# Designs tried in a protein design chat: miniprotein binders against a2bj90. Part 39

Target 1, 235 residues: a2bj90
Amino acid sequence: MSRSARRKTSALNTVLRVVEVFASIQGEGPFTGTYSVFVRLAGCNLRCPFCDTRYAWSLEAGKPLGVEELVEEIARYEPSLVVITGGEPLLQRHPLNSLVEGLESLGLRVQLETNGILPAPARDEQLWRVYHVVSPKDVPVRVPGAKLHPSWVDYARATGRAWFKFLVANEQHVREVAEYVAKLGIPRSRVYIMPLTPEKLDMKELLELHSRIASLAVKWRLNFSPRLHLLVQLP
Key: E = the ipSAE of ESMFold2; O = the ipSAE of OpenDDE; V2 = 0.75 times the mean of E and O plus 0.25 times the DockQ between their complexes.

## First folded at step 4 (miniprotein)

Design nb4x (at its last look DockQ between E and O 0.01; V2 from the best seeds 0.00; counts 0 for: pae O 11.0 > 1.5, placed apart)
Fold by ESMFold2, look of step 5:
Structure nb4x (fold): chain B 235 residues (1-235), chain A 110 residues (1-110)
Amino acid sequence: as target 1 above (235 residues)
Amino acid sequence: SEFEERFREVVEKMKELIERYKKTGDESYLEEALELAIEAVDIALESGDPKLIVEALLLLAEVLHLLYEKTGDPDYLEDAEWLAEMALEYAEEHGFPELAERARRLLEEL
């Protein structure tokens, strides 16, 4: 290829539509408490009634950023973990794989948050080697259009790099999650239950809900996920 | 019912595969039996019939226990125990004494 063609290909760089980039702690799931940089990607294939990030639903909510530029921005934070969230990040799968490649070249650990509708990573994808927290939205409250892609269970079993996180409000919800887990053959060790927080709760109510759901996690022998960032008032 | 007929068909095939595994030691029969045990849980949950649900949970637990015995993977044993205990709770809640006894025997064998 000519110098012009090589330079043009490099200058085009892949692009992600990004709503926000910010530093905080990971407040949920297996990496709770880790100093993290969050990258919220635009676009979602669901309209969950309990979504707390509705501003990320439209692809147009994101600004186009070059992947190389984004990697440099993230690296300046010196994160212990890069959390890719959204919307639904897998709607931007191709440039997302490029972002992961750049982050891994710097030795940065990456975790993806997904609703699991789109398939799990293939072995030849950069996403294959990162961590995934999958939040199915078809149990206990079924969101229209939600259906966990079966490849996520196979991926979790094969790699040990995926966990399944479910929002619950009470014991009936936990029972429904347990039945779902059994139905799909999800290993119990990969399952987290997390408080389904309604509108803004005061701190007392938030702590009480956490206590109740944590007690249910112990009773049902499932892992518990807090919403730690809410408890400590971080974004 | 249609669900019960589908359930019994799947369970019959699963039991045949388990017997072939016991005679041959061929792990592929046990892996295939696992897929059928999961399908049986799916059918039982769709039916909403508590008796079928308890039976399906116990069958899945039994296959997972066989997988533990073959592989030594502690996750299979832990999941088998968890499912058998859930089946016991369901059986006691709904008044299925024969199934509750079956669940207790499985838990003793684990």
Scores: ipSAE 0.255, ipTM 0.695, lowest interface PAE 4.9, mean pLDDT 89
Fold by OpenDDE base, look of step 5:
Structure nb4x (fold): chain B 235 residues (1-235), chain A 110 residues (1-110)
Amino acid sequence: as target 1 above (235 residues)
Amino acid sequence: SEFEERFREVVEKMKELIERYKKTGDESYLEEALELAIEAVDIALESGDPKLIVEALLLLAEVLHLLYEKTGDPDYLEDAEWLAEMALEYAEEHGFPELAERARRLLEEL
């Protein structure tokens, strides 16, 4: 083997394509309000028309970063939570397991954001230990090729470390979510509905939309996720 | 798509190199094939097409397996096994039974 080929194969297991690393407040889901470092990974298996991070769809949009270097960078922020997001983080599953191992060794809590198309973590993966917020793209808005992998329901039951976050625009969407989670046997306590914002709204429109969807969450006995970062004008 | 065309061009070149290796036993063709297999994975992942991803992972695993058979380096075997397992998982999830069966056969050969 040339030293070049060995470095390339070992790099696949220890290198992540990263779009950005930044500190902010978690604006969404069960950890809303938590001081977090966000790691946005490059590459996505979907092309959602409502995606606010389209710049992360290509792997080439990310820079190759070593896992060790990335762990050190994250640790400097002293985060209360590390949020791994992107396009679809699980496209980089192997180096992602190595990243999680490194972060957990430092006592850092980790949350993954995923579209739920790829399988849930297996028991032997480091990813098994972290928190997951699954954002299905098959309900209520049907993105082509989106289907929730059944293993996420089993993972949620086995671990209690998964939540499901659905984008909704109206009461019909909330009804469809309620029917979908009931059919899959997902407990309502693990379900969040979040405002779908396909375009940039002004602050007044954004607040009105949040108010409407929050009221529907109460009516339908579901949890509400804000887009808190948009409301407080953080990244 | 532009991605499928780029992917096919890389895969065709890689197949030619593998054929040259099988005829000559020259490891240099496998080293070049490995570089192209990595490029194919990058193109596939960039496309976000699950089918291209599975195909690319299987091709990379095949080249790594050939490198293991040639060199006896266990790192190539471990990497090939992992890629073939990933390819199998992705193929089963996305409903590519022919690719899943190709992944299973590769795992049996490893």
Scores: ipSAE 0.000, ipTM 0.250, lowest interface PAE 11.0, mean pLDDT 89
Fold by ESMFold2-Fast, scan of step 4:
Structure nb4x (fold): chain B 235 residues (1-235), chain A 110 residues (1-110)
Amino acid sequence: as target 1 above (235 residues)
Amino acid sequence: SEFEERFREVVEKMKELIERYKKTGDESYLEEALELAIEAVDIALESGDPKLIVEALLLLAEVLHLLYEKTGDPDYLEDAEWLAEMALEYAEEHGFPELAERARRLLEEL
């Protein structure tokens, strides 16, 4: 086969294992409150005890969907932001770069949610151009096997397109996050702390936890992320 | 003790790079010093020694301040201030007056 025909055949067979696509409001991180389409990719390289989306852990939980069809489906929602989540989206790095290329060609703003174990994008990847919210899982509640790839700090400093979001339950967790941030050289302005919410909190408990963590964010001069979708009962 | 030796080795190399930067103006020495300062923080945290932790935070803040002076990037200044404030609070909590004074002097220069 010619190299041109080989490349075209590869692109046509570029598929992602997709668990779900739905419209909602981004409830977390620097784009909180934005009308978004969420694309949940299958597969994860961690088994977090506090995981809300265990149904996405297996790659087999996702249905194969062509990049072109996925781009068209996303575009029909006319979103202000496309949020690519998982599982761990970077496990499907090659087709993910193709998806990002398609979405950017339509002028759509893209945000990736990642655990940061796999390397940050290189300059020649389409992923270099989009926003990334990195959720390290080695602090403060350590998940075995979780280790942030150091290239994410370089990517954040070079591009201004990465933030680091940490789940915290109390002030000791915030102190551990601050020490971790110092240890890795993560810019303070790129750090968010977010309430670690057990799945079965009532609304009063959820609001009280948000208030407590927000107060700690002010005290420690860190950014605060709510879990807005939980407070307003959206997906 | 072994952490103290590793810490001092990294700090000595870092100081040598800072002196080379002061003589040459070459930013690459500061970038290498930053990597060593981050390594010093990692060693200090692993040791659990609060005095080493405070010293490491101050050294990192000092390197970030030099990077701010060289680049004008406000993120370096903000990080230097934040780390120096953390070092001051830790030094006061643990009763390290010399390190607390060093933190205050750095904050006055930022």
Scores: ipSAE 0.101, ipTM 0.628, lowest interface PAE 6.1, mean pLDDT 86
ESMFold2 (binder alone), look of step 5: mean pLDDT 90; pTM 0.906

Design nb4y
Fold by ESMFold2-Fast, scan of step 4:
Structure nb4y (fold): chain B 235 residues (1-235), chain A 110 residues (1-110)
Amino acid sequence: as target 1 above (235 residues)
Amino acid sequence: SEFEERFREVVEKMKELIERYKKTGDESYLEEALFLAIEAVDIALESGDPKLIVEALLLLAEVLHLLYEKTGDPDYLEEARWLAEMALDYAEEHGFPELAERARRLLEEL
């Protein structure tokens, strides 16, 4: 079977449970500032206390969308980056590989956001070729059930296509992150610290938190991720 | 004491692998030594002993430096430098002058 025929069959039979599709600016991680389309998939294998997207935790929060229909919807935005997030998108790994194949065929850059509990992509998966931002929930405040799959470190070293993003509130959290990445052999260049933003902050408080965490990133020689969309009030 | 014993066992195995690498030039010994260096860091962190943590960070940095020398991969060099700088800062903060000097010597080689 040709790749085109396989893709058509996958699009007809493969369905993703999608919570929302929207255009915005990527506010976090290595592609901060990029015009992006966000695809939020339903379902999550964790219940993080500081989760911003609790509405996506249940698989029932997503509506069934065929891969071909979703590719066409995304393409209409003409994005510089497609951000696939959730929940935990790797819970829908099989149809997700089909989605990535469709998006790559259009020359679209894809970034996946994952908690890293499920294994990293294998070389024969379409997901092997796209970018991954892994948000381990082992540290600094451990979420019950969270454990980074060791294959993500191997994937990052082998491909240069994975980064590790950690939510931090203070210097002790940064120290714990530094110890964690040293323990796992994660290259410093692949590590981002990002402000842990409480439920309600005014703009002055949000800026002050960003400034404090950015200063810690400089001190500890780690990359800094803002939450730019919060600062500019985009979705 | 239990952590010190486990740490010593892992470090001894790691040093044997590094010696084999120096005799053979076989990178696979360094890759195995890297795994043990990471295990040593894990043991040190579990112990909460600042001295073991500094020692483990320096050992990991040394293995990464050898991997850089063997492969030419700049990611190993950058990681080795970062860990050696962290070890130096930690050693100075906790008053471990011999470990601080070891970290400075490693940084001069990088």
Scores: ipSAE 0.006, ipTM 0.441, lowest interface PAE 10.4, mean pLDDT 84

Design nb4z
Fold by ESMFold2-Fast, scan of step 4:
Structure nb4z (fold): chain B 235 residues (1-235), chain A 110 residues (1-110)
Amino acid sequence: as target 1 above (235 residues)
Amino acid sequence: SEFEERFREVVEKMKELIERYKKTGDESYLEEALDLAIEAVDIALESGDPKLIVEALLLLAEVLHLLYEKTGDPDYLESAEWLAEMALLYAEEHGFPELAERARRLLEEL
């Protein structure tokens, strides 16, 4: 590639398609309770039937934002954690690496949420140093097109910076998750089960569902993730 | 590479099934082609080669589009569209102009 063409490609890799940026409390996973800024990137490689962010599925749902502008916007929130989610943020891998570099230069802790279909970071990527919460869609209810890339298990073992989070509704789902992680060699210490919340539950029903799934986590010796933001009525 | 060889073998088989479908109108050939297209995606993802990944996503989208044309099931069209959109983004991200153009052409047909 010529130097001019290489520069043009690099310039295209400094823009992210962003659906929304907002401050809240991380309600899920290993960093539950942390004051966070959420960056929702556009585009997704799955069409999950239980998805609550269908508005982010299309790449065209995102507004183009330069990496430098986005870093400045995030920094204004003074967050303890930057949560990069989507859609599937790894679809925008190259500008995402640039974003992570900018955020790390400010001393900000970064967590990526991904469906794990695309490969885990390589050692020479800025994303190698980021925390990752992987939500496989192979089990317990298989989403068409979903398959966890095997490199995520290797990445988790090598770095200790990946966890696997599964949506579950009942004990049969937990059994299927346990069998899945055992087959792939994922340590139980890196596995979270989280309540699959139907579209409309009142607060009492939501709390009862959390209690049931938490009890199953204890029974099966897995970690439990709440959906804390739903319980405290935050976005 | 070994992955490129395996990928090409699966793709050639898939194309034979699509040609068989075009001659007979028998949907079962498209169902078999779908299984092979999914296998091609698995090989491409295992390889970590972004060019193979883009090619695999486009091939899967093409098979799903043919299934939509045959069955009228809108789920196939929706799936073909998101795969083509992702192939375009990935091709642009990695600097594959020929594959990006193929993705745009497919999106125009959907």
Scores: ipSAE 0.000, ipTM 0.191, lowest interface PAE 11.5, mean pLDDT 82

Design nm1
Fold by ESMFold2-Fast, scan of step 4:
Structure nm1 (fold): chain B 235 residues (1-235), chain A 110 residues (1-110)
Amino acid sequence: as target 1 above (235 residues)
Amino acid sequence: SEFEERFYEVVLKMWELIERYEKTGDEKYLREALELAEEAVRIARESGDPELIAYALEILAWALELLYRKTGDPSYLEEARRVAEEALKIAEEHGFPELAERARRLLEEL
């Protein structure tokens, strides 16, 4: 696409619906412990959450924010990693590609968190070049109607830039995850299991849950993701 | 499955219309959303997947409830209740606790 056409397309797709922008430590997945800026995009209407039942998390909860303005805001934090999360960031795919282009132009590393229902990036998308943590919702904590798009497995194999992260509460969940990834041909080296944390656990309960799930990760030869931010009381 | 992919595409388009309705208050978006919710139910029934059927019926019931609140037409409320009850029954019979909870919650709001 010509430079003029790119500028015209960017003008039409320069707005993202943003719930919040904040600095913290990435508490989950392959980049656990990294100083990060989190960009929470508005996903879908909360009354039909494929991924979430949070009361304030709808498209209406997100404020329109220009891509250029958002890039400038993120850059002020000087992060080691930009984490783009939300309901489902790929619902805002076109302006998201523009955001990624702006962030990459500044040398910033980008990680996208996605439920994997929408297709993986195509090679001509800016999103092809960033990291993806895919959280399938069809196993073991089933979200009805959710299904991992098969292109994510191909993307992970082709690029080495996708991992699959599963919420688990017990060994039966881990067994279901192991069977699921084997059937789909997902390498175990690309799989993380993470504690499913019920609301209002005290610190002792939270540590015990982390210990149990970590032990299961060792037993089943899978990677373990903590929820580090919960353990250290960060947002 | 192919049906799940088609189902998800239709549901996402429906949610875009609901968002437009919430921003504009224009009933036309609710009517268009209802048509998509009905299409989602058709796709789910064609698939024979009870989980998709229960989920599609829950979505349809919610769209009908919004039309009831906008128009005051009791026919939408009665249809929403009927559809939500069917969704709950399917979810309970086939062991889908998340769907059963959502349908039950919706029935409480109706």
Scores: ipSAE 0.000, ipTM 0.177, lowest interface PAE 12.9, mean pLDDT 80

Design nm10
Fold by ESMFold2-Fast, scan of step 4:
Formats: C-alpha cells, sequence, structure tokens
Structure nm10 (fold): chain B 235 residues (1-235), chain A 88 residues (1-88)
C-alpha cells in the first residue's frame, strides 16, 4: 500500500532515468582524448534524422537509478571526466543538479552534452559550475522544434564553461555556422565543427572526411572536433 | 508555432519549480499542480502540430504521473510518445 508513496519520495531530485553507464575515451569536443565515464540519460525533446542514439529518445528507455547509487557506480571507474549525455539531460534537470553536486563533492570533473533548447543554468544551480558542450540543431542541420535558447550565449560569455559544437558535411555548412555564430555574438574560440558521419564509411573514408573538415576548420578559423571513438573503434 | 513554443517552455519551467517545492515540503498539492501543467504542455504541443514537441510533452506527462505513483498511466503515455517518435 505504501509502495507508491515511497517510490514518489525517492524519485524527487534523487532518481534519474538512466539508459547506460560505461567507460570510454571522450571522442569529441574540447576534452577529446580524456578517460571518461559516460552516463546516458533517457528522454529527448528532438527527433533528429541523423540521431545515432534513437534508443534513448523515450523516458521508458531509462532504468530509474538513485543519485547516490549512480555516484558510487561512476566513482568505481575512477574517471578523469564524467560525461552526462542522453537524450537531452536537461529534461531531468532537478535530479541532474543533485547528481552534479554528488560528483563535484568527490572532485570529479563533469561535462554535459546538451542540444541547448532548454535554458542555460542559473547561478544558484550546481549545473552553473560544470562544463557544457552545446550542440545547436537549428543550424546547419535544421531540426524541427530546435532553437538555441539565447541564455546559452550569455552563460558562455559569463563563465567560459560552454562551447558550441556543430555537425558539418561540407563548406556550405561551415559558412552557415560562421554566419550563425557571428549573428549571435558567439566567440569563434568557443566554436567546434565536427564531421557529420554517414552510417557506412570504411576507415579510409572516415579519415578522409576528418581531414577535409579539419582543413575547413583551419580555413574558417574555427576549432575542430574529431569523432575519435569512431577512429579507434570504442563506444 | 513560436508562440506555442514560448508558452510551452514557460509551462515546463513552472512545472519543474513545483516539483522542487514538493521535494522541499512533501506536500502532494505541488505534484497535482505539476501534473496539470504537464497536461497543459501536452495540449499546447498538440495545438502546435509539431510531433517532436508532442513526444517531449508526453514524456514530461509520464514523468509527472510516475512521481504521483500512477505507474500504469505513465506507461501508457510513454508508449504513445514512443509510437509518435517511431513514426516521425
Amino acid sequence: as target 1 above (235 residues)
Amino acid sequence: SDEFKKRFYEVVEKMWELIDRYEETGDEKYLEEALRLAEEAVRLARESGDPDLIAYALDLLAWALELLGREEEARRVMEEARKIAEEH
């Protein structure tokens, strides 16, 4: 009879719906090459055509895990970086702040991957103090329902703890990214372009794509993100 | 659609504030109010005709139902969200 009441209590700021937890190397963005534990949260507010993690779209895809249990599981890996990804992690914002607090108390460095549709952290959130890699979906890939919340630009300028990462396939995409970040006032030093990788590439094709996009990054004076895990065949 | 999206995210933010109030006080009235806001988010999303927003709103509704201990209703709502996501 009391089961539902106990479940409700434990679900508030203390339970996250988690799809998977695994150790790997961060393959993307400003922390490329770092030994990391990945925490994939369930639920997403977009349905990107190029999404490779469609299994995480629904909240039902996630198993409820207590924040304390999850912190202990992560700590056992002794990671240099905790990468919280999803779906869209900010959909579980309140228990996510509790997770970040627990991880920070252990001295662990935390990075969130977010689509940036929901607002950036406020100063009184634990999320204010950690790193964010924002992947806007309104340019150049143009996903329905996607619009970067303007607070992310202010957060990046105020803290230096946000970067903006864009999937690009060609030079026209890079041009569109350059125009987008200029209009929003995003410093180029905070911008990464990353290869948009089709499902069926052999290793030679994957390397050639990386080389082409990296060359465009040099030409346009933007940062380059590889997809290192694909090159070294890690999850 | 922009008007629906703005109001949608305002409703979602208020819903999370109410969930936080419930955590602080233990008073189920905040969860009941959060559920009503989740239902409003679903209505706004359906009016927008945007399947991505509809699926997202349904996931939020399922979460609110789960917090209230209404697991069977939450499961049915999550199933609807999944079907919409798979079709689009």
Scores: ipSAE 0.006, ipTM 0.237, lowest interface PAE 10.2, mean pLDDT 80

Design nm2
Fold by ESMFold2-Fast, scan of step 4:
Structure nm2 (fold): chain B 235 residues (1-235), chain A 110 residues (1-110)
Amino acid sequence: as target 1 above (235 residues)
Amino acid sequence: SEFDERFYEVVEKMWELIDRYEKTGDEKYLREALELAEEAVRIARESGDPELIAYALDLLAWALELLYEKTGDPSYLEEARRVAEEALKIAEEHGFPELAERARRLLEEL
């Protein structure tokens, strides 16, 4: 084999590092309540103190799985929605576009969850055509290194296929979110606030937190995202 | 992304130039391929995608290795080694085993 053939084959692969594939109900964001298959990709470019999926931080946490095999596995669940999450899924951008192409060929609806640090999709990517829930970590929770890439605001305006979901614990956090989205020109209709859930809340505390954040969403004229799976005890 | 489109366009042109070099033996195609490899690195760094950066650096190191083989100029060898070491580091830190193995093989050949 020539040197050009040898070097071309190693990086442009159709393999994803996958932590888990499972069926559940989407508990968060604009598609709350939808029967979904979750595909958790390995690797993350942040180390959030409040992260519930620390087991997915390393790329080595994922097992290599071919795109065609993964598409077939997802299809067996007959989902209303495929949720691609992680870690940070855009760290595996190239095979991710191939996965999206395969899923769209079957007529499956796809939602990506991303921290928004890496650029939004370009028009020629398969990812341009699917839904995105962007979870900025630069406000109000202020995770180091978590600056939202400005292309996500342009993508949201151009396509109507992106929403911005913020973790909030109190009214000061909501004020900071409102100021942030106004400064960036993000429409309020594209903004969700979601309870920042500390570890070790009992069910009563979890319900009280949801009620408080939902009331703030009404007061500030923002959308509210529950964490429904926590309330109904699903994964 | 725009970066992915630009990146793959540049990489395909680079492969075409190396194929022409293999057929003709004309060093000019290697020098043009080097310029494209440098452009691929610039695009990859602008994207912030560590996999693209590691891959682009590997391509750059390979173009430099071919120029060293053709010219005997040790400056190409030293630059190829430095660039391949950076590619290996990124691939290992971010868990890209295929790119890490590619960089190790190149370093063994230098």
Scores: ipSAE 0.000, ipTM 0.134, lowest interface PAE 18.4, mean pLDDT 82

Design nm3
Fold by ESMFold2-Fast, scan of step 4:
Structure nm3 (fold): chain B 235 residues (1-235), chain A 110 residues (1-110)
Amino acid sequence: as target 1 above (235 residues)
Amino acid sequence: SEFLERFYEVVMKMWELFERYLKTGDEKYLREALELAEEAVRIARESGDPDLIAYALELLAWALDLLYRKTGDPSYLEEARRVAEEALKIAEEHGFPELAEEARELLEEL
């Protein structure tokens, strides 16, 4: 292999395409309320009808940033949690493993948000060691091309570092989620239901929707995730 | 669904090849990914499901655009535009506004 080809390969492994980096409060999932830095990676392997971040779908939407530069930028925020999201972050798996290694070296807690279509981390990946919130898109509302990779269930059972988060609008959706997770053998303790929030809800409607979905979580013995950032008007 | 299972398998392999391409820069992975994108369109058309067809065409257009950027061959750009236009038409006719916006955005970038 030539020196030029080796250099290009190395650069590809150490560069991430990043849409945005910003500080906020984690509004969703098992770490709700945590002061976090969000790293939105470019590229997605789905086209969800209810996607709030369509601007991140293309890999070209992201600016190339070196892993070391990105680690330093994140560290300046002094976060309690680093949330790596996208698009689909696992499309950039190789440089993402390098980013995780750098962040863990600083003692930072890392959470990945993924649609779960690409395989779960293998034991020899740095990603094996971090937390994952998996948002399957095959239930309750099917997204074309979506299917949860079965390795995510095995990863969750083996590590205790994965949770499954589902957008729900009504009790029928919750029933479908309950049936889905039972079929796959996902423990209910690892399952979150979260309100599917249509555009243009006023604050009263948003609170009423949260209340209804939370009540369904109690009834069905599942965990509830708010969308806290929407309630407190943060990014 | 039989078609959804087959579609998923092909799309998964395609994204694995794109990941290999991004890691290595090796055009062979991009060409293999294109073949799988074409297979995904074939499966979607066999299913008769317009949302699968529109989505598969957008994936094909994206793969063709990447190959155009890698090779500079304008035939890939011409084909990407053609299939993205078909995806937009299907998405608009069947009420898939998110797919329609993505196809329109892709056409603007081509």
Scores: ipSAE 0.000, ipTM 0.201, lowest interface PAE 11.8, mean pLDDT 81

Design nm4
Fold by ESMFold2-Fast, scan of step 4:
Formats: sequence, C-alpha cells, structure tokens
Structure nm4 (fold): chain B 235 residues (1-235), chain A 109 residues (1-109)
Amino acid sequence: as target 1 above (235 residues)
Amino acid sequence: NEELKKLIEEAYKLVLEGWRLFEEGRLEEAAEKYKEAAELFLKAAELAKELGDPELAAYYYEIAGWAYELAGDPEKAEEMFKKAAELAEELGNEELAEKAREALERLKK
C-alpha cells in the first residue's frame, strides 16, 4: 500500500445505514454465479410495486455502521465479489465512496446495483473505479418518478464498467427496451433483460418464465440475466 | 483536490435532501435543494477547469445542468449544457459534444 493509500484509509470513521450483510451467490447480471457478500443499504428514492425489498425503503430501516467495521465484516467472508445494493445505495453516496475505498484497499472486487436516477460517478470518485449494474425503472415498468440520469450512458461508454439490466414480463417489454437502448446509444452488449418475477410462482412456473425471457433475449440479440438465487433457493 | 471533493460531497447531499422532500410532496423545497446542488456542481466545474481538467469540468457542467432542470430553472440548465458542449468541442471529443447537444434539444421539448 502506498503512503497516499494508507493516509486515505485512515480517514474519519464514516457511517452507513445498513439493513443486512450476508454471503450468497450473485444470481443476476454480468457476474451471475459468483460467490459474493451482499451489503444492503437502507433508503430508496422509488416505491416500485414489484419490489422484493420493501423492508429497505426507509433510511431508518438500516443500523448505523462505521465504514471500518463494515469493511472488516465483509473481509471475514473472503468474497470473490462485494455487491452493494439496497434500496438505492447512491442516496448514501458520501460514506459509500469511503466504503469502496476501504474495500479496494483489500483488493476486493465491488459491484454496485443502482436504479440510475442519481448521477453516475465522476472520475475523482472511488465509485468511478468499480462495476455498476444500472436497473432503469422508467422503461418498461414505468415506475412514477423514475428517470435514468443520462450520465450513466456516458459513464458506460467512458469506462466499460456499467451494464443496464431491465425487468421484463413479455415481448412487448423487450421491444420497448430495445427501442429505449437504441435511442440512448447503449450497446446491446451492455444490456441484460431479466424476468419480472411475480410473487408466488412455483419452481416449474419460475423455470418456464426464465425459459421464455431467455428465448426473447436470443430473438432480440440481448444478454439474459437469470434470477439464479431464486432457482437454487438462496437468499 | 480536497476543495473539489468537498463541493461534490455537499452537492450530492443536497440532491439526497431534494429527493426526500420530493417524496414527501414538498415540491418547492425540493426545487430549492436541487438549485443549491446545481450551484455547487457549477462551482466544482469552474474549479476543475481552473485546475486544468476540462473533461471533468464538462462532466460537472452537465450535472449542474440536470440539477438546474430538476430545480425548474431551464435558462441556467441551458447555460450549463452550452458550457459542456463548448468544452467538448475544444477537446475535439465529438461524442461528448453530441451528448451536450442532445441535452440542449431535450430542454426545447
């Protein structure tokens, strides 16, 4: 570690509101199948009707936890990937940059999951250097108040470290996604479609939905994201 | 640069406050927070330019433009997107220039 890196890691103990920390397999997106530690941050700037994590909507749902303590807890799992999710993690942007700095100092790979309403990282942020999976909610699911910040397209082109993951239920949704990404100039190689899973699907129904959406991904020449953790019954 | 870092950290804190107020239906107070955030992003862009980093300046001018648009100030948003476009053109970066022009076209809708 350089003198500058040691100085940075000695920064003020910064606090994050954390809902849960747990080990699992990344079930979604470009890193599907990776042994990961999930850090769910509290607070969200949307109220999606299909949300599986409504318990994380309020900032008060999270326990205050210092960045140094959180880095230590994450490190004990010896993960191949740290997935920072929520709510919306960028609502806690300042302490999140400090967390990323601490994790990077340990050589840990970091992926952020975000709804993309808040701006993408600038080059001087620690967040600039990590992977981002952006899940727009303006298309096709049309969540009120959701609008993808255009800086995410710029960030994806500049860094190659962002992908766009869309929840889809049918072919009309896929068509809308294809039109949306073409309009914004997002390369198909950076686009994932993922099954919008209704509550109470049995395993046969869940697998059939995955099969249908995967077939549409092939037809439309887009990447497919499973929800692998649901198929293998992990959290 | 510590000054630049502090400006950006405060600006994003104001964006967070603006979003909380927007969720509560307090639209006028949300607009004020977005306006304060935009002013800090503008200061960050000017400082980045003074520090000899025009690409970073163009980025923060564009972010300031979006924050002004959220605040309901399309004239200031237009000024910011024009500054971003001018810097992109000076850099010979056709992609960045086109993005700034797209933002300007969005404002005309």
Scores: ipSAE 0.006, ipTM 0.354, lowest interface PAE 9.7, mean pLDDT 82

Design nm5
Fold by ESMFold2-Fast, scan of step 4:
Structure nm5 (fold): chain B 235 residues (1-235), chain A 109 residues (1-109)
Amino acid sequence: as target 1 above (235 residues)
Amino acid sequence: NEELKKLIDEAYKLFEEGWRLEEEGRLEEAAEKYKEAAELFLKAAELAKELGDPELAAYYYDLAGWAYDLAGDPEKAEEMFKKAAELAEELGNEELAEKAREALERLKK
């Protein structure tokens, strides 16, 4: 796609670049086990070395869909939860607010998954009213260019609608997370640790990793997030 | 490294400002911010290489290429993606090499 066409598409208030829409079970975070529709938006402001959705990094990976068309498509699944993920969905912030408005008008619950580099929603945004799972990439794995925007801590305190989810491989990672959240004043009740799953784990290895990280969550008094969809072989 | 962190923090701030300006339809100002971000990502890549982290350098070359493409400089973007691909291949990082090659193919469109 030419750069001019990309800019024109990005500037449209009612068009989103969408990679995929599918029904599954939310496998991660505070809503684990919920029947959900996943909306993967194109574009990302990071290049994480462990990223399993590299196909979504480019804005051109997404098909342009009107907000009204996308709301109708999502509604046909009759989901208990709409999970908006990406890339980084906040890169398409303006049409995303319009999507959230449309989904809320149908009584649908919305969860956004974000890397937290871009600012948290302002009170006058539709995004202020939905749930956010923030996945900081500056600790423990130190992804190049990742830094949590400080407004996310204020948003979490003001609304009670944000949680912080960290990828961890071992106890040293959990210690670094505990120090990080203490320094920022994030309550432990808002913190999830989740297994950092390498490629090529068999089911036994995957379960052993889940068990080990869950045990560390108990020890450190943090919440545990599985990657349930990997255990039950769903998208 | 404190200098590398400062470069990257500023590069992402400028990139975010570019995205905001583009959303507002201020395309010429957006291009200038993307160009400034690209220059800082390039400087970060060079510094990472000097600090003995060529894999990190490859990542920042890739980010510089993306930012140059958004700034309206496909020639600089191509140069950056080629540097990222070559360095990633030398390091055996197949995933990064593939992403840089995909970016090069996209510039032909």
Scores: ipSAE 0.006, ipTM 0.182, lowest interface PAE 11.7, mean pLDDT 80

